# Designs tried in a protein design chat: VHH binders against q9p7j3. Part 32

Target 1, 174 residues: q9p7j3
Amino acid sequence: MILPLFPETQVHVFVYENVSNCAAIHEQLISQNPIYDYAFLDAATILYKKQVYSAIIRALEDRRDEQMKTKTIHSEVILSLSPKTEISSAFRQFSMTKKSKNIVVVKIDSKLTEEEEFERLDKLVEGNRVEFSDEELQKLIDFKVLKKNYKLDPSTLENPLASILSSIALRGYS

## First folded at step 18 (VHH)

Design ha13
Fold by ESMFold2, look of step 19:
Structure ha13 (fold): chain B 174 residues (1-174), chain A 120 residues (1-120)
Amino acid sequence: as target 1 above (174 residues)
Amino acid sequence: QVQLQESGGGLVQPGGSLRLSCAASGFTFDDHAMSWVRQAPGKGLEVVSDIAWSGGRTYYADSVKGRFTISRDNAKNTLYLQMNSLKPEDTAVYYCARHSKYGIHDQDLRGPGTQVTVSS
């Protein structure tokens, strides 16, 4: 897709369930293999499409403004999901791990159609693609993890989306 | 050979200052955000500070904010931590750490550490 304020930037988001090779993908990321230059997120931490798009927009704004903390736009998306500015906690909370089972994968600055990018990514990920939709994400979320990552209080908040997006928007002030 | 090497630790009186250095070699230093982490006796690791690949943005733990300054010199492949107004609770082994380029969970390189002891 193309975001209005970033007309030169093509973005693709994919969701995979039942991924059997996260440990192998993790090894490739450790070795800095540029073929794996995507944001690999643990789907247990993602409840909404807007959560992902808000992080993408914030990462792109930081790139535009020369304020990126991390070197790649994909690692900056991972950082931007966090309510805090600390890099270690953001990567710990949101990145795919060797033990992840479901993942969300983001590609920014793609020169490929969605189908072509999927064909490339599908050679790297051993799992089942599902729609990037709130309905599918809600099947993969771990609500205990989500509540911990964003410090949600269920007694006073009935709309977790607004709280999550506010945490992303107010990062650095809490 | 990929390596991080800390230096500049030592014994310092309360209220004193100390500057830690970390020399990086064997990798592209400015591809990576960097951090200082510390481990006090009998405690776990605490992230003290981190810094963007470019040096432009930083983070500080509340316990050190206003007293410590992280910086980097990408031309010299060196990370620094200026530690002012030191307190006994700052006593720890301080480690230089590299964050992964592609954003994986773990810090993917850490030095052997340098001891900082604040005592009279």
Scores: ipSAE 0.682, ipTM 0.864, lowest interface PAE 1.3, mean pLDDT 90
Fold by OpenDDE, look of step 19:
Structure ha13 (fold): chain B 174 residues (1-174), chain A 120 residues (1-120)
Amino acid sequence: as target 1 above (174 residues)
Amino acid sequence: QVQLQESGGGLVQPGGSLRLSCAASGFTFDDHAMSWVRQAPGKGLEVVSDIAWSGGRTYYADSVKGRFTISRDNAKNTLYLQMNSLKPEDTAVYYCARHSKYGIHDQDLRGPGTQVTVSS
């Protein structure tokens, strides 16, 4: 898809469930294999499409303003998911782990169609692709993790989306 | 292979200052954001500060804000931590840590650490 404020940047988001090779993917990321230049998120931490898009937009804004804290746009997306500015916390809370079973994969600056990108990514991820939708994401979410990551309480849980987006958007404005 | 080596630790009195350095080798230094973490006796690892790959944006734990300054020299592959107004509660082993270029949690890559002791 194309974001209105970033018409030159094509973005693709994929959701995989029952992924069997997260540990192998993790090792490739550690070794800095450029073929794996995606944002690999733990689906247990993602509840809404708008949560992901909000983080993508924030990362793109950081890049535009030459304020990226991390080296790659994809790592910046992961950082941008966090209400905190601390890098370790963001990566720990939102990144795919060796034990992850379900993942959300983000590709920025793609030169391929969604289907072409999927075919490429499908060679790297051993799992089942599902629709990138709130309905599918809510099946994969761990609410305990979500509550912890965004410090949600009974009052904010009445409208989790608003709270999450506020946390992402207002990061650093405390 | 990836190597990190901390230095500059020591014994100081409360209110004193130290400057820690971390020499990095075996990887492209400016591809990675960096952090200082510490471990006090009987406590877990605590992130003290981190710094962007370019040396721009920084983070500080609330406990060290206004007292510590993180910086880096990418030309020298070196990370620094200026510690002023040191307190006894700052006593810990301080480690230099590299963040993943692709955003995975990879704090296993730390140096051997340098001891900082603040005592009257």
Scores: ipSAE 0.904, ipTM 0.942, lowest interface PAE 0.4, mean pLDDT 96

Design ha2
Fold by ESMFold2, look of step 18:
Structure ha2 (fold): chain B 174 residues (1-174), chain A 120 residues (1-120)
Amino acid sequence: as target 1 above (174 residues)
Amino acid sequence: QVQLQESGGGLVQPGGSLRLSCAASGFTFDDHAMSWVRQAPGKGLEVVSDIAWSGGRPWYADSVKGRFTISRDNAKNTLYLQMNSLKPEDTAVYYCAKHSKYGIHDRDLRGPGTQVTVSS
């Protein structure tokens, strides 16, 4: 997908459920294997497509303005999901862990079609691809985790979208 | 072999200053954002400050904001923490920590620490 404000930037987002090899992927990311240069997110933290796109847009704005805090655009997406600019909590709260079972995977600056990127990613991830849609994300979310990550109270948990998106958009202004 | 070595701790009176250093080797230093974390006696780890890979965009915990300054020198592979107006509550072992290039969490990427003691 091409975002209107970033017309030269191709983005692909994939969702996998029942992933059996998150520990192996984690080892490759720690080892800095460039084949694994994607944002690997724990799907338990992602409720909406717009949540992911808002973080992507924020990361791309920071790159454009030469204000990236982390080295890669993919690690910056992970940071941008957090309402805070503090790196340790963002990585701990949103990134895939060795124990993750469902993941959202983001590729920015892809030179490949969606199908070509999928073919590459599918060699790395042992799991079942599902549609990147609000319907599928809602099946994978952990609402207790979502509440904690965005400091949502019980009255907003039924329709938390605006609170989440404002947290991403306003990050760094508080 | 990734190595982080903190130094510059010591005993200082309240209101005093210390400058901590963290020498890094065995990895590409400017691929990584860095943090200072501390552990006070009987307490868990507290992230005190972090800084971008480039040396910009510092963040500070409220407990130290205005008194501590994080910086880095990528040519020397060194992270610094200037600590001013020190309080007894700042007494802790201070660690530097390396963040993953690709955004995965890895708690094992910190040094052995340096002791800071603030007392009369």
Scores: ipSAE 0.773, ipTM 0.900, lowest interface PAE 0.9, mean pLDDT 91
Fold by OpenDDE, look of step 18:
Structure ha2 (fold): chain B 174 residues (1-174), chain A 120 residues (1-120)
Amino acid sequence: as target 1 above (174 residues)
Amino acid sequence: QVQLQESGGGLVQPGGSLRLSCAASGFTFDDHAMSWVRQAPGKGLEVVSDIAWSGGRPWYADSVKGRFTISRDNAKNTLYLQMNSLKPEDTAVYYCAKHSKYGIHDRDLRGPGTQVTVSS
């Protein structure tokens, strides 16, 4: 897909459920295997497509402005999901863990079509691909985790999207 | 093999200053954002500060804002923490930690630490 404000940057997002090899993927990321240069998100922390897009856009803006806090665009996407500027908190709260079962995978700057990228990624992830949609994400979300990550309260639960997007957009201004 | 070695700790009176250093080796230093964390007696690990891979965009815990300054020298593979106006509650073992290049949580990688004691 192409984002309107970043037409030169191709982005792909994939959702996997019932992933059996998250621990193995985690080890590859620790060893910094470049084949695994994606943003691996815990799906339990993602409720909306717009949440992911907002984080991607924020990361791309940071890159454009030469303000990335992390070295790679993908780690910056993970950071950008957080309402906090603290790195450890962001990674702890949003990145895939060894115990994750469902994940959202983001690829920035892809030179491949979505189908080609899927074929490539499918060799790395042992799970079932599902549609990247609010409907599917809603099935995978852990609301306890979501509430904790964005400090949602009963007054903001009526429109969690607005609260989430505000948190992402206003990070660093609190 | 990844290695982190903290130094510069010691005993200081309240209001005093210390400068901590962390020597990094075994990895590409400027590929990683870095953090200082500390552990006070009887307490858990607390992140004190972090810094971007390029040496910018520092973050500070509220308890140390205005008093501590994090910096790095990528040419020397060294991380620093300037601590001013030290308080007794700053007493802890201070650790240097690196963050994952690809954004996974990996806080377990840190040095042996350096003891900072603030006492009158």
Scores: ipSAE 0.887, ipTM 0.934, lowest interface PAE 0.5, mean pLDDT 95

Design ha4
Fold by OpenDDE, look of step 19:
Structure ha4 (fold): chain B 174 residues (1-174), chain A 120 residues (1-120)
Amino acid sequence: as target 1 above (174 residues)
Amino acid sequence: QVQLQESGGGLVQPGGSLRLSCAASGFTFDDHAMSWVRQAPGKGLEVVSDIAWSGGRPYYADSVKGRFTISRDNAKNTLYLQMNSLKPEDTAVYYCARHTKYGIHDRDLRGPGTQVTVSS
């Protein structure tokens, strides 16, 4: 897809459930294998499509303004999901782990169609692709983790999306 | 292989200053954001500060804001931590840590640490 404010940047987002090789993917990412240059998110931490898009937009803005904290746009997406500016906290809270079962995968600056990119990514991920939708994300979310990551309370849980987007947008502001 | 080596720790009185250094080797230094973490006696690891790959946008824990300054010299593959107005509660082993390039959490990428002791 194309984002309105970044028309030259093509973005693809994929959701996988029942992934059996997260540990292997993790090792490839640690070894910095360039064919794994995606943002691999733990689906247990993602509730909304707009949450992911908000983080992508924030990362693209940081790149545009030459203020990325991390070296790659994909690591910056992971950082951008966090309400905190601390890097380790963001990676710990939102990135895929060796024990993850469900993941959200983001590709930025793709030169391929969505289906072509999927075919490429499907060689790396051993799992079942599901639709990138709020309905499917809702099935994979861990609300305990979500509440912890964004410090949601009974009042903010009335509209979690607003709270999450505010946290992402206002990261670094107090 | 990836290597990180901290130095500059020691014994100082409250209100004193220290400058820690971390020498990095075995990887492309400017591909990675870096951080300082510490572990006090009987406590877990605490992130003290982190810095962007290019040397900007530092983070500081609330406990050290206004007293500590993180910086880096990518030409020398070195990370620094200037610690001013030191307090007894700053006593800990301080570690230099490398963040992963692709955003995976990995806390094992740190040096052996340097001891900082603040005592009257």
Scores: ipSAE 0.895, ipTM 0.939, lowest interface PAE 0.5, mean pLDDT 95
Fold by ESMFold2, look of step 19:
Structure ha4 (fold): chain B 174 residues (1-174), chain A 120 residues (1-120)
Amino acid sequence: as target 1 above (174 residues)
Amino acid sequence: QVQLQESGGGLVQPGGSLRLSCAASGFTFDDHAMSWVRQAPGKGLEVVSDIAWSGGRPYYADSVKGRFTISRDNAKNTLYLQMNSLKPEDTAVYYCARHTKYGIHDRDLRGPGTQVTVSS
């Protein structure tokens, strides 16, 4: 989706399945290698494109308002996926782990076209790119993880989008 | 070498106060959000509080909200936890923890801890 409040901020989102080198990527992120300055999300936690876009918008709003809890915009996206502001649980629940198989990768403030950014990212990720779409995300989600992360009741599991988006949009206001 | 060192723990009576400090070295302190985490005897880790890289926007666990205050002094590379109205259930080892800059979770980014014991 277009980010109407942030028209000069170029964002790219990539989805990879069957990633074989998450442990190596994890090491680079811990080592603070700036080549890896992306948000690396576990795809098992992401069901909707709007889930990711809502977290991006929330992170950009916090940056604009000088209210970021974390230092980089990409780590702030990870925090913004959480229904709570607690940093440790957000990183634990939504970030790629060494054992992740499928990932969603977000780049904010890109100066490259989508395909140019993909060429750069593809040198870092050993996996197969798939379309960033609700259809592909649905194949990669773990509904047990989704239910736990967003505290979804049986009634909300049938239409979880509104509950998830509300959690992202309203966190910090309850 | 990344180092986090907690201090200020000890024995205190119920209702008392303690102030914990955590000295950080070997990394750029203000690149990182920070947390206090505790482990009571025989229990798992509980995140007590966290704070933004800049010193604002704290999170508090429900069990400590209104009694504990997290703060940081980036000029001194130090994280603090002011603990008031202490209860026996606050007895735990308290750890200072660093969050990664790029948002990856890592359990090994904490200090050795300081013991807080709340008892008559």
Scores: ipSAE 0.741, ipTM 0.889, lowest interface PAE 0.9, mean pLDDT 91

Design hb2
Fold by OpenDDE, look of step 19:
Order: C-alpha cells, then sequence, then structure tokens
Structure hb2 (fold): chain B 174 residues (1-174), chain A 124 residues (1-124)
C-alpha cells in the first residue's frame, strides 16, 4: 500500500491469528535478527486499520523530520501507537509478547509486492493469515487492554476512533 | 459548539489568485488533520488538499498540484489554501474539513467536521 502523505514509501500490513510460535519470534526480536525487520504488534491492542496507518504515518513523519525517538522505523511505529512518550511503556502496551496469540505485522520501505512480502513473512510466522480489516481486528481486540492503553472513558467510548487517532497524533505534544 | 468557517472566496479571472482561510471556533483541532474539498456545479464533492496536524505533511489532488498550497497556523487555529493560476474548472464551493489523527484515504466520509463553504468563481 502507498499512503498519500508518503507516496515514495511502500507499506504492508498483515494479520495473523492463532500464532503458535510467538515466543520464538520474540526471541528473534530481542536478538535483533535482521530477518525479523518488522513491527510485530499484539492484535489484542489494535481495533482499527486507521489506528495502524496513523501510527505508520506518525513514524514516517518523525523519520522525515529527524525526530525519531527509537532506533528503527518499525520500533517507531510501535511507539507511535502509544499516547505515552515512554518507549518502554509503548512496547509493553502494543508490542507482541511471548504470550501473544494474534499479531499485526507491519513492514515499512518494502521493495516487494504484498504477495511476495507475505510469502517471506509466512516462513517466520506459524499462524493463520486473516484479512487486514476492521471486521477481523474487532474479533481479536481485547477491549480492556484498549481502554487502558488509550484511557478511554464512557465519553470517549462513544467515538473511540477519534480519541485513539488524536492521541496518536498528539503524543509528546501538550 | 464546534464550527469551521471558511472565508476568502470570490470572483477572479483565469490566471488570478485567491487565498481561502478556515477558522475553527468552539474547540481546537489539536491532533486533527485539516483538509479542503470542493464541489463544482453539477459535480460531486471532491478532495483538494490535506495537511497533517503538525503541518509538516501535505497531499494534493493531481489537478491542483503546483498551483495550490495548503498551510496551517496553530496559533490562530486556522488552515489556509493559497490558490494560484486559477482556472475556470476550479470554480466551486470550497469546504474546510477536519479529521482526527491523519488523513488516510482522503475521502469525504473520513472527515468529521465541515464548514459551510465559500464560493470561488473563476471567469474565462
Amino acid sequence: as target 1 above (174 residues)
Amino acid sequence: QVQLVESGGGLVQAGGSLRLSCAASGRTFKGYAMGWFRRAPGKEREFVATISWRGSSTFYTDSVKGRFTISRDHAKNTVSLQMNSLRPEDTAVYYCAATPGYAIYNTADEYDYWGQGTRVTVSA
């Protein structure tokens, strides 16, 4: 996919359910294996496609404007999902863990087609690929975690999308 | 209540320039991307331009690239559209709009708030 705000950057997003090897993937991420150069998100924390795309755009803006807080664009995507500035908090909130079951995988600066990238990624993830859609994400979300991550209350729950997206954009700004 | 108010429209000859402005009242649009749409006579509303909340990212429809510039003033809580080298086909009612976070698809349904519009007429 090409985002209009960043037409020179190709982005791919994949969703996997019932992943059996999250612990193994997590170990590779800790060891910074370059083969795992993706953002691996816990699907339990993602409710909307626009949530992911907004985080991607935020990360790309930060990179362009030389304001990245993390080492890699993929880690910046993870940070960008969080309304908090603390990197460790962002990773705790949104990054996949050894105990994750469902994941969202983001690739930035891909030189491959979506299908080619999928074939590559499919060798790393042992799970079932599902459509990247709001409908599928809604099946995987943990609302308790979502509410906690974005401090959603009864007033913001009427329009959680707006609250989530604005908080992504406002991170680090008062 | 929240309100977006456009201004700056009018009659101009082909090749001329106009600067549209959109002022927000009732609330700030912190964390919101802003955009401009237009509706020409007998046509559907179409996307013109968008600017991110921080104001560092912009996107334009192809027909206005190089001629229109969208900008944002956080201090004044306004968004502007500088329109140069205007053409008769630019004749339309121009609408200011706001969307939370970032504009992803640049479709009208993505934007939650709208102004009343300002009319721009470009004569041949």
Scores: ipSAE 0.908, ipTM 0.947, lowest interface PAE 0.5, mean pLDDT 96
Fold by ESMFold2, look of step 19:
Structure hb2 (fold): chain B 174 residues (1-174), chain A 124 residues (1-124)
Amino acid sequence: as target 1 above (174 residues)
Amino acid sequence: QVQLVESGGGLVQAGGSLRLSCAASGRTFKGYAMGWFRRAPGKEREFVATISWRGSSTFYTDSVKGRFTISRDHAKNTVSLQMNSLRPEDTAVYYCAATPGYAIYNTADEYDYWGQGTRVTVSA
């Protein structure tokens, strides 16, 4: 997919359920294996497609404006999901962990078609790919985690999407 | 009451310029992207331009690139559309709109707040 705001940047997003090898993937990420250069997110933290796209756009905006806080665009996506600027808490809250069961995987600056990128990723992830859609994400979300991560209270639960999306855009400016 | 109010429309000859302005009242739009759409008589509303909260990320429909410039002013809580080299095909009612976060798809349904519009007529 190409996002209109960043028309030179190819992005792919994949969702996997019932992933059996998150511990192995996690070790490869810690080892900085370049084959694993993706953002691996815990699907329990993602309810909306727009949540992921907004984090991607924020990361790309910060990269273009020379305001990135992390070393890679993929780590910047993880930070960009957070309403807060603190890097380690963003990673604890949104990154895939060894205990994760379902994941959302983001590739930015892809030089491959979606099918080609999927074939590469599918060699790395032992799980079942599902559609990147609000319907599928809703099956995988943990609402307790979502509420905690975005500080959703009764006043924000009437329109949680707007609260979440504006928080992503406002990080560091509010 | 939340309101977006457009101004600056009018009649102009082809090749001329207009500057549209959109003032927000009843709330600030912190963390919202702003956009302009237009509707020619008998046609669907179409996307014209969007600007990110920070003002640094913009996108334009192809027919207006290089001629129109979107900008915003946080102190005044306004968004503007500078329209240069106007053509008769630019004749439309122009609407200001706001969406939380970023404009992702540039479709009208992603925008939560709308102005009532200002008419621009470009004569040959």
Scores: ipSAE 0.796, ipTM 0.896, lowest interface PAE 0.8, mean pLDDT 92

